# VH-VL binders against Protein DJ-1 homolog C (DJ1C), part 8

Target 1, 167 residues: Protein DJ-1 homolog C (DJ1C), of Arabidopsis thaliana (Mouse-ear cress) (q8vy09r84to250)
Amino acid sequence: KKVLVPIGYGTEEIEAVVLVDVLRRAGADVTVASVEQKLEVEGSSGTRLLADVLISKCADQVYDLVALPGGMPGAVRLRDCEILEKIMKRQAEDKRLYGAISMAPAITLLPWGLLTRKRTTGHPAFFGKLPTFWAVKTNIQISGELTTSRGPGTSFQFALSLAEQLF
Key: E = the ipSAE of ESMFold2; O = the ipSAE of ESMFold2 at other seeds; V2 = 0.75 times the mean of E and O plus 0.25 times the DockQ between their complexes.

## First folded at step 1 (VH-VL)

Design R12 (framework fv_refanezumab)
Fold by ESMFold2-Fast, scan of step 1:
Structure R12 (fold): chain C 167 residues (1-167), chain A 121 residues (1-121), chain B 112 residues (1-112)
Amino acid sequence: as target 1 above (167 residues)
Amino acid sequence: QVQLVQSGSELKKPGASVKVSCKASGYTFTSYAMNWVRQAPGQGLEWMGWINTETGNPTYADDFTGRFVFSLDTSVSTAYLQISSLKAEDTAVYYCARGDYVWGSYEYDYWGQGTLVTVSS
Amino acid sequence: DIVMTQSPDSLAVSLGERATINCKSSQSVLDSSNNKNYLAWYQQKPGQPPKLLIYWASTRESGVPDRFSGSGSGTDFTLTISSLQAEDVAVYYCQQYYSIPTFGQGTKLEIK
């Protein structure tokens, strides 16, 4: 099972690290990809995170799951990555699993048009930006191929849900 | 047990404003969306929009932007529809209706009795 | 917006006979990920608010008599009343909730 976890400057450390750790422990082949110009990025709390590859190496790969951490400006960095946008849109078109936690649903997925007809949750501070028809206040929300979650405090539950769906 | 009770009929002149209330009881107010539906005399049902009772965010159908405002007072489990600069074409029965979005169903299982708003010179 | 079109605009059916009302959407209201049709049917009697009869195209709301049934998928839907009763005289509306909600124009059902 191949999994992509993209990171950038300002990525939320707990969300990214928990996703990678839990999914690797479940037996997934997790690739951490930087959307920046270098492999090492500084997270939202100042921790240095080291990616396995630059996102440019992932453009033509097929993943069983793509899971987006949040954080600011991390979610914005992910949003502005054209390569990642294309990967995510392909994921949705092919009905392959994708997920987003914290700020990523509202900041990253919503502008890409990937929340249409999807029941979604997200970070409480950004919940008001989610589509009114489909916004829910749950810790984990599964809507077809999309799984969303609230924030660092729900990171383990989010990662475990994704692992269960993947295996 | 579940009830939506709306305010009484209104007779207004063109250019006035009106505020219709919809008081919910018998359930947790914030667990369901509140929708507004208009029905002009002798006409069918027209969805106006809804308000997310958890967030307070309103969504309006294209024909109902500008003069129409949805709001809430969660302390009294009440939703409001305000119409400004009333026109004769606003004459209609206005319904509030509960939508169940917890399970991803948005069908309207409970409706208020309706509030007739008449705009006449 | 998804346009909902009902047919016929009105019909008269004798007591005890089958009544059939059709509803067509301008695009599919079937969600392929959960295999559900986001379609509801309502009954409105004069001077009353609408009452939900059917949701998910074919699921009957609690308390609704079993003579009411819904069928169809994608873009073409039918509400059937198997044995018309006097109390069923009403206007019936279909509604999609796949996207921004829209109603059909209504079908007026009356006794012959």
Scores: ipSAE 0.005, ipTM 0.509, lowest interface PAE 12.6, mean pLDDT 87

## First folded at step 2 (VH-VL; framework fv_inotuzumab)

Design I01a (from I01 with light chain K35D T99Y; at its last look DockQ between E and O 0.75; V2 from the best seeds 0.00; counts 0 for: pae E 5.8 > 2)
Fold by ESMFold2 at other seeds, look of step 2:
Structure I01a (fold): chain C 167 residues (1-167), chain A 120 residues (1-120), chain B 112 residues (1-112)
Amino acid sequence: as target 1 above (167 residues)
Amino acid sequence: EVQLVQSGAEVKKPGASVKVSCKASGYTFTSYYIHWVRQAPGQGLEWIGGINPSGGSTTYRRKFQGRVTMTADTSTSTVYMELSSLRSEDTAVYYCAREDYYDSSGYDYWGQGTLVTVSS
Amino acid sequence: DVQVTQSPSSLSASVGDRVTITCRSSQSLLHSSGDTYLSWYLHKPGKAPQLLIYEVSNRFSGVPDRFSGSGSGTDFTLTISSLQPEDFATYYCQQSYSYPYTFGQGTKVEIK
């Protein structure tokens, strides 16, 4: 089972680390990829995170799951990575699992057009920006192959849901 | 068990109206769209329109605009389709069908159909 | 409006035959989200239509493995690998990409 977790400057540390740790404990082969020019990135709260590889090494790989942490400006750094955009669009088109938590649904997935006709949740401050989200405020929302969640406080639930879907 | 149960057959004269009900059970009524599809004798399936029971938003095929009204009653989990100014070409079996608009599900569950006969 | 066109309009086949029905859309049914809004239904006189295949290739719950769907973009195929007596019916493809939703004209599969 191959999983990609991209990170960048300003990635939310709780969301990223919980996601990686839970999925590795579940037995997944998790690759942490930096979308920056170097493997070390500073998270949104000042924690230094070290990725396994640069995202360029992931361009032609096939993943059973790609999961996006949030954070600001982390979600923007992910949004602006063209390689990651191509990976995610291929993930969706091939009906393989993908997920996004907190800021990533509204900031990263929405501009890529990946929320079209999908039930989604996300960070409470960004509900008004989600074109498909109204009145549904679940901690975890599954819509086809897409799983979304709300923020650091739901990180374990998010990761466990993805692990269950991977089996 | 998901079920859509429609009202019984109707015989109407030209110019009258008909109101067909579709009662849903076994799922969260407001989470799925309900669409109406008809089949006239010797013809294929024809989409009439749909309703989002959450809030009552509707979309109708152009040829029915002005003659069809769809409503939802969330307290009884029932959708209604009213077709007015009936003509003989409106003779058909009318089906309601459920769609998960947000998950590409197609019409996974259908009502049993309601025959509406318009004769002078 | 998005139109879908089926071929053939009818066919005759025997039990055990492999049957192929095609559906062509006037535009791509693939949304940017990765979903393709094409489904297939079986319809027998006096009964409601039954969903067979959703999103191009996914069999609906309880649909036998002899039914398969394939295709992409604008061109789609329903295949029945070994026709059974209960499969003599009319088959419809349908796009749910955009309103108004439209059905193909139907393909009637009859016994020889």
Scores: ipSAE 0.063, ipTM 0.656, lowest interface PAE 5.4, mean pLDDT 90
Fold by ESMFold2, look of step 2:
Structure I01a (fold): chain C 167 residues (1-167), chain A 120 residues (1-120), chain B 112 residues (1-112)
Amino acid sequence: as target 1 above (167 residues)
Amino acid sequence: EVQLVQSGAEVKKPGASVKVSCKASGYTFTSYYIHWVRQAPGQGLEWIGGINPSGGSTTYRRKFQGRVTMTADTSTSTVYMELSSLRSEDTAVYYCAREDYYDSSGYDYWGQGTLVTVSS
Amino acid sequence: DVQVTQSPSSLSASVGDRVTITCRSSQSLLHSSGDTYLSWYLHKPGKAPQLLIYEVSNRFSGVPDRFSGSGSGTDFTLTISSLQPEDFATYYCQQSYSYPYTFGQGTKVEIK
């Protein structure tokens, strides 16, 4: 099973690392890709993360799952990455699994049009920016191939849900 | 087990109103939209409008705007459609149908239909 | 408003025939979320319509394998691989991409 976890400047470290750790322990082949010009990325709390590859190396790959961590400005950096946008739209069109946690639903997926008619949850601070179907009390929300979750405190549940769907 | 049961046939004079009920069972009423579709004699299916029971928001086809009202009663899991200022061309079988707006399910379950006849 | 147009409006066929019905929309029914909002229904006089196919190609529960849907974007087809006596009915495509939802004009399939 192949998984892509993109990261950028200001990515939330807990969300990214828990995703990678849980999915690798479940047996997935996880690629951490930087959307920046370098493999080393400073997270939202100052932790330096080292990606496996640059996102440009992922452009033509097919993944069983693409999972987006949140964080500010991490979610904005992901949103503004054209290669990642194309990967995610292809993921959705081909009905393959994808997910987003914390700020990524509202900041990253919403501008790409990937929340249209999807039951979605996300970071409580961004409740007012989500459509009326936003599920405030749900830790995990699955809607077709899309899984969303709320933040660092739900990262484990989010990753386990994705692992269960993969296997 | 999912079931939509509609009220019985109605005969009305022009200018009157009709109110058709659609009682839902076997699922969580507020999780699905309910739409109304009619078929006049010799004609195809025509969408009238729909309602989200979880807040009562409605959308109506423009030709029915001002004449149709849809309401939902969550305590009885029932949707109502009222059509006013009836004309002979409103003679049709009226159906309610369920939609999962969030998962592209189409109209998976339909009521049995209610014949409304408008004649003098 | 998004319009959908069926072809043919009627056809005559025998039991065992392969039947195809086309549906064309005035714009793409593919949303950026990856979903395509086209469904097919069967309707017999005196009965409620029945869902056959949702999201272009997915058979609804209990629908026989002889029914299949295909297409993308603006062009869609319903195929009945071997027509059975119970399949003589009127068939409708429907878009649920945007309000107002619209049905095709219908295709009546009748016995030769």
Scores: ipSAE 0.062, ipTM 0.668, lowest interface PAE 5.8, mean pLDDT 90
ESMFold2 (binder alone), look of step 2: mean pLDDT 93; pTM 0.946

Design I01b (from I01 with heavy chain S54D, light chain S33D T99W; at its last look DockQ between E and O 0.45; V2 from the best seeds 0.00; counts 0 for: DG spot H54, L33, pae E 8.2 > 2)
Fold by ESMFold2, look of step 2:
Structure I01b (fold): chain C 167 residues (1-167), chain A 120 residues (1-120), chain B 112 residues (1-112)
Amino acid sequence: as target 1 above (167 residues)
Amino acid sequence: EVQLVQSGAEVKKPGASVKVSCKASGYTFTSYYIHWVRQAPGQGLEWIGGINPDGGSTTYRRKFQGRVTMTADTSTSTVYMELSSLRSEDTAVYYCAREDYYDSSGYDYWGQGTLVTVSS
Amino acid sequence: DVQVTQSPSSLSASVGDRVTITCRSSQSLLHSDGKTYLSWYLHKPGKAPQLLIYEVSNRFSGVPDRFSGSGSGTDFTLTISSLQPEDFATYYCQQSYSWPYTFGQGTKVEIK
């Protein structure tokens, strides 16, 4: 099963590392991709993260899951990545699994139009940016092919839910 | 079996409020959205708004904004729609309908309708 | 807002006739999830509306196969291949692509 976890400057380290670690332990082939111009990026709390590849190497790949960590400005860096936007839109169009945690639902997925008609949760501070009709306050929310979660404290639950859906 | 059962007909004066109930049974209440649709005499169907029973989030058509309030009581599996400042133009049959967000099946089940008559 | 319009507004037909009703949307109803959010309903006075067709062409459970839907993008059609006595009603298309959801003005199918 192939998984893409994109990261960028200001990515939330707990959310990213827990995602990668849990999914790899579940047996997934996880690719960590930088949306920046180099493999090493600084996370939101100052931790240096080293990606496996640049996102440009992922443009034509098909993933069983694409999972977005949050963090500021990490969620903005992901939002502004044209290659990642194209990957995610194809993921949704093809009904393949995708997920976002913390700030990524409101900051990254919403502008891409990928939350339309999806029950969604997200970071408490950004919950008000979610469409009111679709927003829910659960720790984990599965809505078809989309899974969302709230923040660093729910990272394990988020990753385990994705692993269960993937396998 | 899936059922939406609405409260009975109401007769109101202009300026009053009406509160219509829609009790759901036969399915998981919080997994489906509830919408309200009305039909005035001789007119087509008009969407009023909807509510997500999971969390109580609402959206309303602009012409009803400020006059309509929708609430959900998960303990009784009941949605309420309250329309205030009633006018004669609000005379209509009011329906609740559920939407399965996940299978895109449109409004698969409807309440029986509630006639609200506004006359002086 | 996304608007849908129906044609015709009414028609007269006999039992056994083929009936075609069209619905045009002001913009594409194809969502990024690959689904097209157009539904058809039947409505008789004194009864609740009944879902006939969802996602353009899928018959709802229990709907007879004489009802079929077709179309794409902005142009959609409901066809009743052979009218039955119970099919005299008003028919509505509805978009559920985005809020506010909107209905067509209705097409009344009457007995000749």
Scores: ipSAE 0.012, ipTM 0.582, lowest interface PAE 8.2, mean pLDDT 89
Fold by ESMFold2 at other seeds, look of step 2:
Structure I01b (fold): chain C 167 residues (1-167), chain A 120 residues (1-120), chain B 112 residues (1-112)
Amino acid sequence: as target 1 above (167 residues)
Amino acid sequence: EVQLVQSGAEVKKPGASVKVSCKASGYTFTSYYIHWVRQAPGQGLEWIGGINPDGGSTTYRRKFQGRVTMTADTSTSTVYMELSSLRSEDTAVYYCAREDYYDSSGYDYWGQGTLVTVSS
Amino acid sequence: DVQVTQSPSSLSASVGDRVTITCRSSQSLLHSDGKTYLSWYLHKPGKAPQLLIYEVSNRFSGVPDRFSGSGSGTDFTLTISSLQPEDFATYYCQQSYSWPYTFGQGTKVEIK
C-alpha cells in the first residue's frame, strides 16, 4: 500500500511524525515528501524534519493514501504547492483515500474545492473557516474517501483510522 | 411519524421583522439539517438557507445574508427563521424541510408552510 | 453558482399520457463520492412540496412506480409513464451538489 505524507516549513511535527510512524508500523510504504526546495524542513515548533524526496518526484506516482499534516504556516505551504494540488485532485477524482488533520482541512483542502459536500472536522481555532453547514465537531470524521481530524491530540486516532481504512 | 409543524400566518409592515417557527417531532432532531425555502406569488421555489441543529451552524443564500437568522432550540426540537427589514417582495409562503445529516435523500419531509404578507 | 433549467415551462396532457420533463444543470452534478445530487419535487397549490425522486433515479418511499428519473452529468429527465388525475401539479428539479442549492423554474402539468 503506498502512502504520501507531504511536509513543508511550519508543518506540525506531532501530526506528521505520528502519521508516518503509525502507517509504517501498519505495513504501509510511506513516502515523506518536502514541498520546499530542499529535503530538510523546520516544523512549526522548531523540529528539523528530513523528507525522503522532493514533491517533484511524486508528481506521476499513484498513492493509495495521501495524508496531510497541519501546522502554521505548514498548511499554507502545502496549499501553495501546485504539484501537491494536482496529486490531491486526482486522488479525490479517482476515489482514492485522502486525509487532513488540524489546520489542513480549512487551510489546504478548502481552497482546492475538496470539501464540497464532505462532512469535515478540523482544528478548533480554524473550525469557523470550514464550510459551516458541513462542519462537525467529532475527533475523527470519515466522509467517503476523506478522513479529517482535529489536531495534535487526535493524531494517533487519525493515523489509526487511516491504517484501518487502508488495510 | 415524522412531522414538521410551522407557526401561523403573519401580516407585517415594511421594515418589520418576522420569526417563523418549525417544530420537529417523530425523529432525532439533531440528526437532520433543517432548510428554509420560500415561494413568492407567481414564482418558483427559492432556497433561503439552512441550519445544522447539532451545534447551530448556518448557511444562508447571499441575497439574504445580513437579513436572516436561523436558530435551533434542542430542548423543544424547534428551528426558528427570522427575516428582518421586510419588503413587499418578501411576501411568500415559507417552508421548513429536513435533509438527512449523513446520507442525502433530498428534502423528505416539509412543514405545512407559513404565509408571510408584507404590506403597507 | 450551479443553475438548473427545466423544459418545458408548462405542458398540457390527458389522463393516461406519458409525460417527460427535462432538467439541465450548468455543470456536472456527479460528485467524487459517486452520487449525483439531483432531486425532483411535486408541488400542488395550498400544499407543501413532495419529494418524488432523489439522486437522479431513486424513488422516495410511497411514490408510485409511474414516476421515474434518469440522466447523468448535466442532463436529467423525469418521466410519468401514465398520467393520473392527481399528477396535475407543478414539478421542480433541484440540485444539492453545492450551495446555494437551486431549483429549476418549474414545469406546470395541466389537463387538456
Scores: ipSAE 0.014, ipTM 0.611, lowest interface PAE 7.8, mean pLDDT 90
ESMFold2 (binder alone), look of step 2: mean pLDDT 91; pTM 0.923

## First folded at step 3 (VH-VL)

Design a03 (from I01 with heavy chain N52D T59Y; framework fv_inotuzumab)
Fold by ESMFold2-Fast, scan of step 3:
Structure a03 (fold): chain C 167 residues (1-167), chain A 120 residues (1-120), chain B 112 residues (1-112)
Amino acid sequence: as target 1 above (167 residues)
Amino acid sequence: EVQLVQSGAEVKKPGASVKVSCKASGYTFTSYYIHWVRQAPGQGLEWIGGIDPSGGSTYYRRKFQGRVTMTADTSTSTVYMELSSLRSEDTAVYYCAREDYYDSSGYDYWGQGTLVTVSS
Amino acid sequence: DVQVTQSPSSLSASVGDRVTITCRSSQSLLHSSGKTYLSWYLHKPGKAPQLLIYEVSNRFSGVPDRFSGSGSGTDFTLTISSLQPEDFATYYCQQSYSTPYTFGQGTKVEIK
């Protein structure tokens, strides 16, 4: 089972680390990819995170799951990565699992058009930006291939839900 | 098997409110969205809005915002559409219709329609 | 808002005729999931509308094979290969790609 977790400057550390740890413990082959120009990324709280590869190495890879951490400006960095956008759109088109937590639904997925006709939750501070008809105030929301979650406090539940769907 | 049954015809005066019900049966009520569509005499189909019975979230077309309220009662598997400040132009047959939450597109089942007549 | 424009507004036909109705959207209805959210409905006076075609070309359960849908992006077509007496009705296209959902203005198919 192949999983991609992209990170960038300002990625929320708890969300990224919990995703990687829980999914690896579940038996997934997790690749951490930097969307920046180097492997080392400073997270939103100043923690240094070291990616396995640059995202350019992932452009032609097929993943069973792509899971997006949030954080600011991390969610914006992920949004602005053209390679990641193409990977995520392929994920949706192929009906493969993808997930986003915290700020990633509203800041990253919404501009890419990946929340249309999807029930979604997200960070309370950005809930108002989610499509009103499809937005829900739950800690975890599964809508077909997309799983969304609220923030660092729901990171373990989010990662565990994704592991359960993957295996 | 799957059925949407609407309340009966209503006659209202301008300025009044009307509340139309749509009772669902034969499926899991919270797994499908319910939308409301109307047809005024001599006019085409007009989308009013929709509701997610599970989450309670709604969306109303801009021209109805402030006049329409949609609610769902999960204990009775019933969706309601209330339209206030009625005008003669609101005279129409109002339909509820079901949309699959995850997979299918299109309104696969419709209520029989409720004629609302607004006249002085 | 995504608008859909339908043509023609009306047409006269005889039983056995091939009928073509077109629908154009103001922007692409192709969703990132690979689905295109364009449906066709048949509506007769005194009856609720009926789903004919969903996702451009998929016939709904029980719909006769003389009905077919085609198209991509912004241009869509409903075809009735051999019109039957029960097919004289008004036809509507609908986009459900984005809220607000919108219907075409309708095409009335009348007997000659």
Scores: ipSAE 0.109, ipTM 0.674, lowest interface PAE 4.4, mean pLDDT 91

Design a06 (from I01 with heavy chain S31D, light chain S96G Y101W; framework fv_inotuzumab)
Fold by ESMFold2-Fast, scan of step 3:
Structure a06 (fold): chain C 167 residues (1-167), chain A 120 residues (1-120), chain B 112 residues (1-112)
Amino acid sequence: as target 1 above (167 residues)
Amino acid sequence: EVQLVQSGAEVKKPGASVKVSCKASGYTFTDYYIHWVRQAPGQGLEWIGGINPSGGSTTYRRKFQGRVTMTADTSTSTVYMELSSLRSEDTAVYYCAREDYYDSSGYDYWGQGTLVTVSS
Amino acid sequence: DVQVTQSPSSLSASVGDRVTITCRSSQSLLHSSGKTYLSWYLHKPGKAPQLLIYEVSNRFSGVPDRFSGSGSGTDFTLTISSLQPEDFATYYCQQGYSTPWTFGQGTKVEIK
């Protein structure tokens, strides 16, 4: 099972690290890809994170799951990555799993049009940005191929849910 | 059995407000959206808006924005629709209707309708 | 906004007739989930509307098999294979793809 976890400047460390660690322990082949011009990025709390590859190496790969961490400006960096946007839209079109936690649903997925008719949760501070009719105040929400979650405090639950869906 | 029961007919003057209730039974109230749809005499069905009872999140048709408010009381499994600044053109039968988001069954169950008449 | 347009606006028919009603949307109703959010309703004066067909072609519970739906993308059809006395009513299509959700203008099926 192949998984993509993209990271960028300002990615939330707990969300990214828990996601990668839990999915790898579950037996997934996890690729960490930087959306920046270099493999090393500084996370939202100043931690240095080292990606496996640049996102440009992932453009034509097929993943069983793509999971987005949040953080600021990490979620914005992911949003502005055209390669990642195309990967995510292809994921949704092919009905393959994708997920987003914390700020990523509102900041990254919403502008890409990937929340239409999706029941969605996200970070409490950004809940008001979610499509008003579809927003749900739950720790984890599965809506077809999309799984969303609230924030760093729900990272383990989010990763476990994705692992369960993947296997 | 699933049932939606609405409040009774209302007669209002132009400029007044009306509040219609829709009480749900026979299912888990927070698992389904409730929409409001009206039909004016001789006209077709018109969607007004909807509410997610789980969080109280609402979406309204732009035409009614600023005049309509939808609320849900989970303790009584009741949805309310309040329409203000009434005009004669608001004379219609108002329906509440349930939708299952995940299973996409359309508006599967409807209330019996509430006639709202706006006249001087 | 996604609009839906029905044709015809009205038709006259006799019991036993095959009736066809069409619905066209201003854009594709195919969602990324693979579902197409197009429903059909029957409405009689003095009664609440009733769901007939959801997701283009699925009959709702208790709906007779003389009712069938078909179509894809932007073009949809409701067919009544053999009209019964209780089928004289107004029929509406409805898109649930995106808000605001919209109904067609209705097709009135009248006794000939």
Scores: ipSAE 0.014, ipTM 0.589, lowest interface PAE 6.9, mean pLDDT 88

Design a08 (from I01 with heavy chain N52D G55D G56S S57Y; framework fv_inotuzumab)
Fold by ESMFold2-Fast, scan of step 3:
Structure a08 (fold): chain C 167 residues (1-167), chain A 120 residues (1-120), chain B 112 residues (1-112)
Amino acid sequence: as target 1 above (167 residues)
Amino acid sequence: EVQLVQSGAEVKKPGASVKVSCKASGYTFTSYYIHWVRQAPGQGLEWIGGIDPSDSYTTYRRKFQGRVTMTADTSTSTVYMELSSLRSEDTAVYYCAREDYYDSSGYDYWGQGTLVTVSS
Amino acid sequence: DVQVTQSPSSLSASVGDRVTITCRSSQSLLHSSGKTYLSWYLHKPGKAPQLLIYEVSNRFSGVPDRFSGSGSGTDFTLTISSLQPEDFATYYCQQSYSTPYTFGQGTKVEIK
């Protein structure tokens, strides 16, 4: 089972690290990819995170799951990565699993058009930007191939839910 | 031609349950939400809740939570609304209505309405 | 919850009159997509409600051009430019910006 976890400057550390750790412990082949120019990125709280590869190495790979951590400006950095946008749109078209936590649903997925007809949750501060009809205030929300979650405090539930869907 | 056809009028005693059906035709059933709206005598329109027929996800108005259940049967293109523990104030005309999720708002097509009378 | 209030509750008018009904929401109905989720309905006794206007100003298919909607943010107006005999009815505004969806209390347009 191949999993992509992209990171960038300002990625939320707990969300990224929990995703990687839980999914690797479940037996997934997790690739951490930097959307920056370097493998090392500074997270939202100042922690230095080291990616396995640059996102450019992932452009033509097929993943069973792509899981987006949040954080600011991490979610914006992910949003502005055209390679990642292409990967995520292909994921949705193929009905392969993808997930987003915290600020990523509203800041990253919504501008890409990946929340249309999806029940979603996200960070309380950005909840008002989610699709108006089916935005929900749950810790975990599964809508077909998309799983969303609220923030660092729900990171473990989010990662476990994705592992259960993957295996 | 889009149509929503509801089941006929019901008379129930307090404490009973009622199940109203709404049969859809003329469109892709799983591409639109179905909502339920009621109007009690002399009152305005009141939203009860809605259902996504593609996966049966439901959202209910808080005051009906625990008493209302909405279900969808894709094989017959029919949505059901069941209201339990009926009270006299539940006497109303109940409507189903269609809503497009893709950036459309409002209810473009409505069922004809089902009168539910709750009397002792 | 997002509330909507209509004014007036009722009015009397004659055929040919210009009729204006207003609707105010407790918060902005403008979505990040640029659309504003405010609709208007006509309701007559014994019949289902009918959609007149969606997204503030768009007439639904078959709706006569004497019906027009306008407004932005929290303040909205339905105008009937020249009232016809079939227009004597109750009118409702509705927000579908967020759940629970809410309707105004209705405006009854009666023969003078």
Scores: ipSAE 0.019, ipTM 0.590, lowest interface PAE 6.2, mean pLDDT 89

